# Designs tried in a protein design chat: VH-VL binders against q8ixk2r445to577. Part 53

Target 1, 133 residues: q8ixk2r445to577
Amino acid sequence: FFGMLQNKGLTDYCFDYNPPDENQIVGHQVILYLCHGMGQNQFFEYTSQKEIRYNTHQPEGCIAVEAGMDTLIMHLCEETAPENQKFILQEDGSLFHEQSKKCVQAARKESSDSFVPLLRDCTNSDHQKWFFK
Below, E stands for the ipSAE of ESMFold2; O stands for the ipSAE of OpenDDE; V2 stands for 0.75 times the mean of E and O plus 0.25 times the DockQ between their complexes.

## First folded at step 3 (VH-VL)

Design b41 (framework fv_axatilimab; at its last look DockQ between E and O 0.87; V2 from the best seeds 0.00; counts 0 for: pae E 3.4 > 2)
Fold by ESMFold2, look of step 4:
Structure b41 (fold): chain C 133 residues (1-133), chain A 120 residues (1-120), chain B 107 residues (1-107)
Amino acid sequence: as target 1 above (133 residues)
Amino acid sequence: EVTLKESGPALVKPTQTLTLTCTFSGFSLSTYGMGVGWIRQPPGKALEWLANIYWNDDKYYNPSLKNRLTISKDTSKNQVVLTMTNMDPVDTATYYCARTRYGDYYFDYWGQGTMVTVSS
Amino acid sequence: DIQMTQSPSSLSASVGDRVTITCRASQDISNYLAWYQQKPGKAPKLLIYDASTLQSGVPSRFSGSGSGTDYTLTISSLQPEDFATYYCQQYYSYPYTFGGGTKVEIK
């Protein structure tokens, strides 16, 4: 799948990646922002290796979660997807992170106007449901 | 299994500073994402959120009370302390501490509450 | 601040009745809503979070629904132990605010 990865419960919000330095793609957090489709920040590819790829940079970025963390961070893609970069987009819309056994949830940062995807125990919440547009 | 308990004075005088301690068990503030918050309830009235503190020592206060509140923790003792300055009779309420989690700003386990009366 | 308007303020119902309590937010809160039950002299107990997700150990007769600004707690078949005051809480934005409560009395 390729396009904007949208949240069901937090309507009209999409995965967004806007690194502060366009030459330093790695190590920054993925956020959620109003879906707009303009520019390159909101286009991601879900691959057969179960990666969520950010294709606007070479080498390409892949979303990862580091051990013990719950935030989605950009790493470089590898020829064989590492376990911390594997997500299963399930039939019910849940986005399951294989290594941690947790689901991606749309959450608000406290005292902030921004939203972020975070790992949480899997529930049937619409905040844990995602689809490509 | 998860428990929280509030302690502190039941009676304070106007203008004095209130200090409340929450002692908890069954979880730790060393765990990533864990937090403890304070909520109060005046007799017969609605609940009001006061402050949250998280495992990483991030602190958040109700803006209407920010200049009166201080929250702190001692992770090794499983304690969170709330201090509220310049108490007034309108602050008479039951004060609760409760568990929360960053990103999920609801409260899944609550202490029994402690009644604080502000009067001369 | 987001104001939470809860209605009715009180109601009386018989065992077995379907009970509906509403909570209206002053702006869209995107399902960042929790429901609590509070019995006299006790602390609140979490029933529902994310508008419709049932907390572990809560009976299935409780359910939550709604979206945007309008949310509903439903008790499908009221039981004697459900006598309590019910509160909604938004956690969409800072500061987190609660509704005024709905007292449910068993006839």
Scores: ipSAE 0.347, ipTM 0.826, lowest interface PAE 3.4, mean pLDDT 90
Fold by ESMFold2-Fast, scan of step 3:
Formats: structure tokens, C-alpha cells, sequence
Structure b41 (fold): chain C 133 residues (1-133), chain A 120 residues (1-120), chain B 107 residues (1-107)
């Protein structure tokens, strides 16, 4: 699958990645932003290795989770996907992070109008349901 | 098991400062994302959120009361302290501390509450 | 601040009844809504979060539904222990706000 990765509960928001430095495409948090339908910063590819790839830039970025953290950050893709970069997009729309055994949830940043994807215990919440558009 | 318990004075005079302590067990504020908040309820009225503090010492206050509130934590003692200045009879309420999590902002476990009466 | 309006403020019901209480937000809160139960003299207890996700240990007779600005808590078959005051809370926008409460009383 590929396209804009949209949330079922927070219906107008999509995965978004806009690196602040064009010479450093990795190391920053993935955010959620209003879906604009133009691809670009919101275009992701779900691969056969269970990666979520950001291929707007070269080299390609892959979404990862650092041990002990709940945030999604951009790392460089590797020839063989490491465990912290593997997500299972399940039939019910949940996005399961295999290494942590947690699910990706749309969440609000406190005292701001911004939203971010975070790892949480898996529930049947619509905020944990994702689909490619 | 997760438990929280509030402690502090039952009676406060107008203009005085209220200090409440929340002591908890079954979780730690050293855990990534973890937080504790304070909520109050005047007799027969709605719940009102006051403040949250998180594992990284980030603090958030209800804007309506921000200049009167201070929240702090002692992670090693499993305690969170709320201070409220310039107490007034309208601040008479049951004060609760409760567990929350950064990104969730609802409260899954609550203390029993402590009644604070403000009168001369 | 987002205003949360609960309806009704109180209702009378009998054991076995289906009870429905509503919560209306002054703006779209995208399912960032929790429901709490409070018995007299006790602290609130979380029942539901994210509008429809049941908290672990809460009986299945409780359910939440809704979207946008309008949300509902339903108790499918009221039990004696369910007579309480119920509150909704939004967490879409800072500061967090609660509804005025709905008291479910014995008929």
C-alpha cells in the first residue's frame, strides 16, 4: 500500500514528515497534520518488510521507535529492516509495532494545536485505526 | 495495584495558601509518559481540572487559575504537591489527585479526595 | 474553552432499564472524550475513553458512542450499583473541561 496514512478517529489528519533541515532528513518526530491530498510530506509506502517508508527524499527514511520511548521518529532505511522499524498494518486498521507489542495512536500535544502519533497499548479505539488514502 | 491518596489541611482561612500532597503507589513518575493531575469539585458542582505534571517535569495549569497554582514532584518519594495561593470561600471543594499520561489527558485512577473548607 | 453540556441533569430509572445520557461539546472534539461514574462520597471512576473504548474491568453493559460534537453513554440494563452521577470530559483542547453531570436516581 502507499499514499496518505489517515486516522479513522481524528478523521482530517494524516501522517506527516517535514524535516527542518534538508541536509539532515532523519532524527525528527513524525507528526499528524491536516490531510492536504498532495502527497509530498504526507506520502508514505508500506513495504513487504513491514516498513513505513518516506521516499520523498533520497536516501529514503523509515519510521522507527527508540527503546523505551512512545514517539515515532525518522531513521535511515536499512537493506534488512531492523525490528524497531517493523509495523504490522492489520485488517482492522490497527498499526502494530512488533518489537514493543504496542499500537500507533493519534494523540494531542498538550497546550498546542498539534497532533502526533504515539505508541500505546492496543485497544479498539478509532484513534488507533489507520488507512491509506 | 495503583493507589493515590491526598493529604493536607481540612480548614484554610481566606487569603492563606493551600498545600496538598498526593502520595501514590503502583506506578512511578520516572516512567516515560507518566503524569499526575489535580482536579477539584465544589459541593454539588462539576469537576474542574487544575494542573498536570509529567515524568519529565513538564507542568501545565488551568489558565483561569495559573497565577495561583504551583505543581511539583518528588519522584523518589512518589509524591506530587499542589500549592494554591490566596484562598477564598469559593475555593471550598474536594480536591483529587489522579493518574494521567502524556497524550491521553483523561484520568484512569483517582485518589479518595480531600475536602478543603475555606472560612474565617 | 470548550463547553460540555450534559443532558439530562438528572433522571429516574428502575433496575433493568436502558439508560441513555448525552454530552454535547461546543465544537468538534474528534472522539477525545471520557466518561466517569461517581458514587456519593466517592472519587470518580473511569468508564470509557476515546468516546467508545471500555476501560478494563468495566461491565459490558456500559457503552459509548458518538462523533463530532454529540456523544452518548448507554447502560443497557441498569443494575443497583449503577445509581450514580456520570460526567463526561473532553481532552481535545487545553484546558480540559467536564460536563455538569447526570444523576441517575432510583425510580
Amino acid sequence: as target 1 above (133 residues)
Amino acid sequence: EVTLKESGPALVKPTQTLTLTCTFSGFSLSTYGMGVGWIRQPPGKALEWLANIYWNDDKYYNPSLKNRLTISKDTSKNQVVLTMTNMDPVDTATYYCARTRYGDYYFDYWGQGTMVTVSS
Amino acid sequence: DIQMTQSPSSLSASVGDRVTITCRASQDISNYLAWYQQKPGKAPKLLIYDASTLQSGVPSRFSGSGSGTDYTLTISSLQPEDFATYYCQQYYSYPYTFGGGTKVEIK
Scores: ipSAE 0.707, ipTM 0.905, lowest interface PAE 1.3, mean pLDDT 91
Fold by OpenDDE, look of step 4:
Structure b41 (fold): chain C 133 residues (1-133), chain A 120 residues (1-120), chain B 107 residues (1-107)
Amino acid sequence: as target 1 above (133 residues)
Amino acid sequence: EVTLKESGPALVKPTQTLTLTCTFSGFSLSTYGMGVGWIRQPPGKALEWLANIYWNDDKYYNPSLKNRLTISKDTSKNQVVLTMTNMDPVDTATYYCARTRYGDYYFDYWGQGTMVTVSS
Amino acid sequence: DIQMTQSPSSLSASVGDRVTITCRASQDISNYLAWYQQKPGKAPKLLIYDASTLQSGVPSRFSGSGSGTDYTLTISSLQPEDFATYYCQQYYSYPYTFGGGTKVEIK
């Protein structure tokens, strides 16, 4: 699967990554932004290694969750996907993070009008359902 | 077990400042994402959100009352304090503190509430 | 501010009845909606969050649905302990706002 990764509950919002430096694509947080399909900021790929890959740049980036965190951060992809980069996109649309055993949820940031994907206990919430478009 | 309990004066005179304290247990405001909010309810009326404070000391206020409200925390005591200046009879209400979470701005655990009457 | 309008303001029902309460937001709140139950002299109790997710410990006869601006709380079979006032709350944007409430009374 590849393309825009869109949330069901937070309608018309997609995974978005816009690193401040195109030559340094890792270390920043993945956010949610209105789906626009323009440029490379909203193009992701779900790979056979269970990665969510940001492959529009070289080297390629893969979404990871750092220890003790609930945010999605861009790391470099590795030849063998590390445990903190493994996700399962299930048939019901839930995006399950294997290491934390939590699901990715579209959440609002109170300090701004922005939204971000966060790890939460898995529920039936549409905020935890995702699909590629 | 998560518990919250409000304390403060039951009676306040007009123009005086109300100070309420929320004492909680079962969670900590040193924990990432944790927050505590205040909500009030006039007798027979609906609920009104007042303010939230989070583990990182971020504070948010209802704009309609922002100039009158101050929220603070003492993490070591598991307490959150709300002050409201220039009280008026219209501010007569049951005041609740409740637990919330960053990203999930609903309230999953509530105190029993404390009735505050503003009267001369 | 986002206005939350509940309907009806009150209703009478009998034990075993299917009860439906509606909450309408003044704008799209993208399922960032919670439902609370409040009994006289008691604090509100969280029933549902994210429009349709049942809070732990809440009976399965409670359910939430909806999207956009329109949301519904349903009690599939009303029980004696369900007579109370129910409130919706949006947390899509600050300030967070509550509906006016719906009182469910005994017929």
Scores: ipSAE 0.858, ipTM 0.946, lowest interface PAE 0.6, mean pLDDT 96
ESMFold2 (binder alone), look of step 4: mean pLDDT 94; pTM 0.952

Design b42 (framework fv_axatilimab)
Fold by ESMFold2-Fast, scan of step 3:
Structure b42 (fold): chain C 133 residues (1-133), chain A 120 residues (1-120), chain B 107 residues (1-107)
Amino acid sequence: as target 1 above (133 residues)
Amino acid sequence: EVTLKESGPALVKPTQTLTLTCTFSGFSLSTYGMGVGWIRQPPGKALEWLANIYWNDDKYYNPSLKNRLTISKDTSKNQVVLTMTNMDPVDTATYYCARTRYGDYYFDYWGQGTMVTVSS
Amino acid sequence: DIQMTQSPSSLSASVGDRVTITCRASQDISNYLAWYQQKPGKAPKLLIYGASTLQSGVPSRFSGSGSGTDYTLTISSLQPEDFATYYCQQYYSYPYTFGGGTKVEIK
């Protein structure tokens, strides 16, 4: 699967990654932004190793969740995906982060226009359901 | 309604330090992903980005001016302050503050601008 | 630094005309491109971001297109309030850079 990773509940929003320096792809948080349909900063690939890859820059980035955190951060991809970079995309559209036993949810941060993907306890909410467009 | 307004001196002498304050309403820098930047425009010339500050206190400066610029915020007062050292007549410009966001470094709402003239 | 070149520097047009403004980046900016409108004595106003997405409240006569290094702003039917200077801005890489501007004047 590849394309723009769109939320079923927050229907106009997609995974988005626009690092401040094109040559530094790691260390920054993944956000949600209005789907623009152009790929690029919103283009992701789901791999056979259960990674969500960002391929707009070199070296390629892989989404990860650091221990004790609920935010999705861009890390360097590795030859063998570490557990913190593995997400199980289920038939119902949920993204299950196996290491934490939590699901990726579209969330509004602090009463603002800003939206981010966060790890939350798994529910049957449409805000936890994702699809490639 | 998002509003921003710049304040500071209209006249600065060469070698002095310029201090500008941006006061805003309708959003907060405690909000995830929020940022405020400074852009200037010399008379009859193009816009030039100077610096951004974000909700988490991350700061980014135009590399050409980095050693002259300092940006800071007071989240509780909804204010962002820019200082620029060693002012020169070529720094004469209208200075704007504007809202931006982490990941999307364009500017969606702008202050009215404040004209700063550098002359002896 | 990424250089942004706008063309033309100025143009004269009449109400009802179709106006096209071009912006070229010195390298691929992957659609990280915004367009601003600036009227005399006023601050810039955001029109378009992501090369083609209209900012809320911007009239549909404005459109953006392009990819890679070449981008265009089109005004399909120029109105009296559209006489202004237009700027493009890349936000792909630090420092964020603006084009030189295109002044749209009354013919």
Scores: ipSAE 0.006, ipTM 0.572, lowest interface PAE 11.7, mean pLDDT 86

Design b43 (framework fv_axatilimab)
Fold by ESMFold2-Fast, scan of step 3:
Structure b43 (fold): chain C 133 residues (1-133), chain A 120 residues (1-120), chain B 107 residues (1-107)
Amino acid sequence: as target 1 above (133 residues)
Amino acid sequence: EVTLKESGPALVKPTQTLTLTCTFSGFSLSTYGMGVGWIRQPPGKALEWLANIYWNDDKYYNPSLKNRLTISKDTSKNQVVLTMTNMDPVDTATYYCARTRYGDYYFDYWGQGTMVTVSS
Amino acid sequence: DIQMTQSPSSLSASVGDRVTITCRASQDISNYLAWYQQKPGKAPKLLIYYASTLQSGVPSRFSGSGSGTDYTLTISSLQPEDFATYYCQQYYSYPYTFGGGTKVEIK
């Protein structure tokens, strides 16, 4: 699948990656932002290795969760996807992180107008359901 | 088992500063994303959120309280402290501390509450 | 600030009744809503978060629904231990705000 990765519960918001420093493109948190359809920072690919790739940058970025954390961070893609970079997009729209056995959920950042994807125990909530547009 | 308990004075005079301590167990504020907040409830009235503090020492305050609040933590002692200046009889309430989480700003475990009466 | 309005402020119902409590936000809160139960003299207890996700250990007779600005808490078959005041809380926008509460009296 290719495109904008949109949330079913937070309906106007999509996965977005826009690091503040072009010299440090990886290591920053993935956010949610209003879906704009212009590609680039909102264009992701779900691969056969269960990766969520950001392909408009070289080297390519892959979304990962660091040990002990619940936030989604951009890392460098590897030839063989490491376990922390594997997400199963299930038929009901849930995005299951294999290593932690948790699901990706839309959440609001405190004291800002920003939203972020976080790992949480899996529920049937629409905030944990995602689809490519 | 997660537990929280509030402690502090039961009676405060008008214009004095209130200091409350929350002591907790079963979790740590060194854990990524973890936080503790304070909520109060005047007798017979609704709940009012006061302040949150998080594992990384980020602090957030209810703007309606006009800079009267300070929240701090001692992670090694499992304690969070709230101070509130210039107490008024309208501040008479039960004060609760409760666990929260960055990104999930609801409160899943609460202390028993401590009643604070502001009177001369 | 987002204002949370609960209705009714109080109700009385018989054991076995279906009870619904409503909560309205002054703006869209995109399901960032929690429900709490508070028994007399006790601290609040979390029942539901993200509008419809039941907290672990909470009986299945409690359910939450809604979207946008309008949300409901439903108790499908009221029990004597459900005598309490119920509060909604939005966590879409800082500062976090609670509804005025709905007191459920069993008769």
Scores: ipSAE 0.060, ipTM 0.728, lowest interface PAE 5.8, mean pLDDT 88

Design b44 (framework fv_axatilimab; at its last look DockQ between E and O 0.88; V2 from the best seeds 0.00; counts 0 for: pae E 4.4 > 2)
Fold by ESMFold2, look of step 4:
Structure b44 (fold): chain C 133 residues (1-133), chain A 120 residues (1-120), chain B 107 residues (1-107)
Amino acid sequence: as target 1 above (133 residues)
Amino acid sequence: EVTLKESGPALVKPTQTLTLTCTFSGFSLSTYGMGVGWIRQPPGKALEWLANIYWNDDKYYNPSLKNRLTISKDTSKNQVVLTMTNMDPVDTATYYCARTRYGDYYFDYWGQGTMVTVSS
Amino acid sequence: DIQMTQSPSSLSASVGDRVTITCRASQDISNYLAWYQQKPGKAPKLLIYEASTLQSGVPSRFSGSGSGTDYTLTISSLQPEDFATYYCQQYYSYPYTFGGGTKVEIK
């Protein structure tokens, strides 16, 4: 799938990546932002290797979760996808992270109007449902 | 099993400082995303959120009480301490500590509460 | 601050009754809503989070529904142990605020 990855429960919010260092696209957190479809910050590719790719650069970025963490961080893609970069987008819309056995959930940052995707125990919450637009 | 327990004085005089300690087990504030909050309930009234502290030492206070509250933790002792200055009879309440998580600001495990009376 | 208006403030019901409690937020809280049960002299107990997700160990007769500003807790068949006060709480924005409570009493 390719396009904007949108949350069902937090309506009008999409995955967004805008690293502060334009020469270094790795190591920063993926956020959620109002879906707008402008520029390339909100376009991601879901691949046959179960990767979520940010492909505005060569080499391309892939979303990962480091061991013991809940945050989605940009890493470089590899020829064979590492386990921490594998996500299963299920038919019910859940986005399952294989290595941690947790699901991606939309969450509010404390005391702000900012939102981020975080890993949580899998539930039926619409905040854990995602689709490409 | 997750448990939390509040301790501190049952009686405080007006203008004094209240210090409450939450001692917990079954989880650690060294764990990413984990937090502890304080909530109070005046007799016969609704619950009021006071403050949260998280694993990364981020602290959040109810704005209506911010100048009176201080929250801190000792991760090695599994303790969180709440200090509230300039106590007034309207602060008479049962005080609870409870577990929370960053991103999920509801409280899934609660202590039994400690009643604090503010009276001359 | 987001105000939470809970209704009714009290109700009387019999064992086996279907009970419905309403919670209204002063603005859209996007299902960031929890329900708690509190028995006299006891701490609150989490029943439901994210408006409709049942906490582990909570009986299936409890359910939550709603969206936007309007949320409902339902007990499908009231049991003797369900006579308590119920509170909603929003966690969309701090300060995290609670409803005034609904006391469910035996009729």
Scores: ipSAE 0.290, ipTM 0.798, lowest interface PAE 4.4, mean pLDDT 90
Fold by ESMFold2-Fast, scan of step 3:
Structure b44 (fold): chain C 133 residues (1-133), chain A 120 residues (1-120), chain B 107 residues (1-107)
Amino acid sequence: as target 1 above (133 residues)
Amino acid sequence: EVTLKESGPALVKPTQTLTLTCTFSGFSLSTYGMGVGWIRQPPGKALEWLANIYWNDDKYYNPSLKNRLTISKDTSKNQVVLTMTNMDPVDTATYYCARTRYGDYYFDYWGQGTMVTVSS
Amino acid sequence: DIQMTQSPSSLSASVGDRVTITCRASQDISNYLAWYQQKPGKAPKLLIYEASTLQSGVPSRFSGSGSGTDYTLTISSLQPEDFATYYCQQYYSYPYTFGGGTKVEIK
């Protein structure tokens, strides 16, 4: 699957990656932003290796979660996906991070009027349901 | 199991500063995303959120009370302290501390509450 | 600040009744809503978060629903221990705000 990864509960928001520094495309947090329908910073690919890949810039980025954290960050993609970069997109729309056994949830950033995807215990909340558009 | 307990004076005179301590167990403010907040409830009235502090020392205050409130933590002691200046009889309330989490902002475990009466 | 309005302010119901409590936000809060139960003299207890997710250990007779600005807490078959005041809380935006409460009195 590929396209804009949109949230069912926070209906107008999509995965978005726009690092402020072009010299360091990786290492920054993935955010949620108003869906614009044009791809670009919101275009992601779900691969056969269970990666959520950001192919808009070079080098290609892959979403990861570091041990002990709950935020999604952009890392460099590897030839064989490491465990912290593997997400299972399930039929019900949940994005399950197998290593942590947590699900990706749309959450508020508190510091501003913006949103971020975070790892949380899996529930049937619409904030944990995602689909490609 | 998660527990929180408030401590501080039961009686405060008008214009004085209130200092409340929340002591907790079963979790740590060194854990990524973890936070503790303070909520108060005047007798027979609704709940009012006061302030939150998080693992990274980020602090958030109710804007209506921001100039009167200070929140701090001592992670090694499992304590969070709330200070409120210029107390007035309308600040008479039960004060609660409760666990929250960055991104969640609801409160899943609460202390028993401590009643603070402001009178002269 | 987001205003949270609960209705009714109080209600009286019999054991076994279905009780519905409503919470209305002054703007869209996109299901970032929690419900609490507070028994006389006790601290609040979290019942529901994200509008409809039941907290672990809470009886299944409690359920939440809603979207946008309008949310409901339902108790499908009221029990004697459900005598309490119920509060909703939005966490879409700080400052986090609570409703005025709904007091449930068992007839």
Scores: ipSAE 0.696, ipTM 0.901, lowest interface PAE 1.3, mean pLDDT 90
Fold by OpenDDE, look of step 4:
Order: structure tokens, then sequence, then C-alpha cells
Structure b44 (fold): chain C 133 residues (1-133), chain A 120 residues (1-120), chain B 107 residues (1-107)
């Protein structure tokens, strides 16, 4: 699967990554933004290694969750996907993070009109449902 | 077990400053994502959100009362303090503190509330 | 600010009845909605968050639904302990706001 990764509950919002430096794409937080399909910021790939890959740049980036955190951060992809980069996109649309045993949920940032994907206990909330478009 | 408890004066005179303390247990404001908020409820009326404070000391206030409110925390004591200046009889209400979380701005655990009457 | 309008303001029902409470937001709040139960002299209790997710320990007879601006709390079979006032709360936009409440009384 590849393309825009869109949330069901937060209608018209997609995974978005816009690193401040195109030559250094890792270390920043993945956010949610209105789906526009323009450029490379909203193009992701779900791979056979269970990665959510940001492959529009070289080296390629893969979404990871750091220890003790609930945010999605861009790391470099590795030959063998590390445990903190493994996700399962289930048939019901839930995006399950294997290491934390939590699901990715569309959440609001309090200080702005921005939204971010966060790890939460898995529920039937539409904010935890995702699909590629 | 998560618990919260409000403490402060039951009676405040008009124009005086109200100081309320929330003492909690079962969680810590040193924990990433944790927050505590204040909500009030006039007798027989609906609930009104006042302010939130988080583990990173970020603070948010109801704009309608922002100039009157100050929220602070003492993580070592598991306490959050709310001050409200220039109290008026219209501010008579039960004041609650409650736990919240960054990204989940609802309140999952509440104190029993403390009634504050503003009267001369 | 987002206004939350609950309806009805009060209703009378009997044990075993299906009860429906509606909350309407002044704008789309994208399911960022919580429901609370409050009994006289007590603090509110969280029932539902994310519009439809049941809080742990809450009986399954409570359910939440809706989208956009319109949301519903349903009690499938009203029990004696369910007579209380219910409030919705949006947390889509700052400042967070509550509905006016719905008092569920004994018929």
Amino acid sequence: as target 1 above (133 residues)
Amino acid sequence: EVTLKESGPALVKPTQTLTLTCTFSGFSLSTYGMGVGWIRQPPGKALEWLANIYWNDDKYYNPSLKNRLTISKDTSKNQVVLTMTNMDPVDTATYYCARTRYGDYYFDYWGQGTMVTVSS
Amino acid sequence: DIQMTQSPSSLSASVGDRVTITCRASQDISNYLAWYQQKPGKAPKLLIYEASTLQSGVPSRFSGSGSGTDYTLTISSLQPEDFATYYCQQYYSYPYTFGGGTKVEIK
C-alpha cells in the first residue's frame, strides 16, 4: 500500500512529514495535515517489513516510536526493520504498533489547530482508523 | 488508584483573590503527557472549563477568564494551584480539579469538588 | 468558541426505557466529544470519550454515536442508578466547552 494515509474520524486529514532540511530528513515528528496530495510530504508506503516508509528521499525514512514516547518520529530505514518501526495495518483500518501494543490515533494539539498521530490504547474509535488513498 | 482533592476557602469576599489547591495521587505530573485541569459549576448550572496545566508546565486558560486566572504546579508535592483574582458573587460555584492528558482533553478522574461562595 | 447544545434539557423515563440524549456542536468537532454523568452532590463521571469509546468500568448499556456536529448518548435500558444529569464536552477546539446538561428523571 502507498499514497496518502488518511484518517477516518478526522476527515480529510493525512499523515504529513515536512522536514526543515531536505538533506536531513530524520528526527522530526510526523503530523496530520489536510490531504492535498501535492508534493512529497504526504506520500507514504506500507512495506512488507511492516514499515511506514517515507521513501521520497534518499536515504529513506521510516516512522518510529521512541521509548517512553507516544509520538511518531522519522528515523532512517534499516535493512532489517527494527522493532520500534513495525506497524500492522489491520483489515479494520487500525494501525497497530507492535512494540508498544498500542494503536495510532489522530489527536489534536492543544496550542494550535494542528493534529498529530499519537499512540493510544486500541479502541474502536474512528480516530484510530486509517486507509491509503 | 487515581484520586484528586480540592482544598481552599469556602467563603471569599468580593474583589478578593481565590486560591485553590488540588492534591492528587495515583499519577504524577512528571509523567509525559499528564495534565490537571480546573472546572467549575455554579449551583444548578452547567460545567465551565477554567484552566489546564501539563507535565511540561504548559498552561492554558479559558479566554473569558484568562486575565484573572493563574495555574501552577508543584510536582514534588503532587499539587496544582489555581488562583482567581477579583472574585464576584457570579463566581460562586463548586470548583473541581480533574486529570487530563495531552492529546485527550477530556477528564477521566475528578475530585469531589469544593464549594466556593463569594459574598460580602 | 464552540457552543454545545444538548436536548432535551430534561426528560422523564422509567426503568427499562431506552433513553437518547443529543448534543449538537456549533461546528464540526470531528468526534472529539466526551460524555459525563453527574449525580446530585457528586463530581462528574466520564462515560464515553472519542464520541463512542466506553470508559473502563462503564456499563455496556451506555453507548455513544454521531459525527460532524451531531452526537448521541444512548442508554439501552435505563437502570435505577442511571437517573442523573448528563453532559457532553467537546475538545476539538480551545477553549473546551460543555453542553447545558440533560436531567434524566423518574417518570
Scores: ipSAE 0.897, ipTM 0.955, lowest interface PAE 0.6, mean pLDDT 96
ESMFold2 (binder alone), look of step 4: mean pLDDT 94; pTM 0.952

Design b45 (framework fv_axatilimab)
Fold by ESMFold2-Fast, scan of step 3:
Structure b45 (fold): chain C 133 residues (1-133), chain A 120 residues (1-120), chain B 107 residues (1-107)
Amino acid sequence: as target 1 above (133 residues)
Amino acid sequence: EVTLKESGPALVKPTQTLTLTCTFSGFSLSTYGMGVGWIRQPPGKALEWLANIYWNDDKYYNPSLKNRLTISKDTSKNQVVLTMTNMDPVDTATYYCARTRYGDYYFDYWGQGTMVTVSS
Amino acid sequence: DIQMTQSPSSLSASVGDRVTITCRASQDISNYLAWYQQKPGKAPKLLIYAASSLQSGVPSRFSGSGSGTDYTLTISSLQPEDFATYYCQQYYSYPYTFGGGTKVEIK
């Protein structure tokens, strides 16, 4: 799958990654932003290794969650996807993070008007349902 | 008509856990952006915000009390529940639930309040 | 945490008086301020949100103004039902914080 990764509950918001420049492509948090339909910073690829790849810039980035954290961070992609970079996109639209056994949820960042994807206990909430557009 | 009503024990002993239920009508926590919060007021003192829960099950706690508070909802029953552990006499207050909104964290409709006294 | 300071803590007024209550935030809150009225034994009632927007059903004698860190609630001509305690609340940053309250009592 590839395209803009949109939330079913937070209907107008998509995964968004806008690094400071091409020399700082990794190490920053993935956010949610209004879907603009232009691809670019909102264009992601779901791979056969269960990665969510950001390949708009070089080197290619892969979304990861570090141990003990709940935020999605951009890391460098590896030849073999490490466990912290594997997400199972399920039939109901859930993005299940295999290593932590948690699901990606659209959430508002505390004390902020910005939205971010966070790991949360898996529920039937539409805010945990995602689809490629 | 929007209404909210708090229920729970009027007297709690020190070290016990307080459980309060907010039952509401005239709106749903399935509505995008909708939320319910808890605010308390000790006798003769100012209002203190405790916790909010939103339509998407996002939860926010006052950091000064975070380790003692849990908020949950049952959307189908139109109920929000707050639990507060290790009650102390200083927690004696009237506890209110109130409607709020994502992005607009003021409280437009309030329950009547329930007085909780912490005493042996 | 953003500290909200109300002044005065109490005031005595007569029916027909113009009453002003001030609220000062410890940092810029960009008009994310609400005002509440609380009568003895009752829950607070929202009067004003976004610093100056009047809640539906609230009499026009109530008005809010201010910007940045300094905000004012004005009652242009005090009525008998207006004797109450008034609270400001910032909702710019969590935790959301309230002022200490201003008691408007009969002279």
Scores: ipSAE 0.000, ipTM 0.517, lowest interface PAE 15.8, mean pLDDT 86

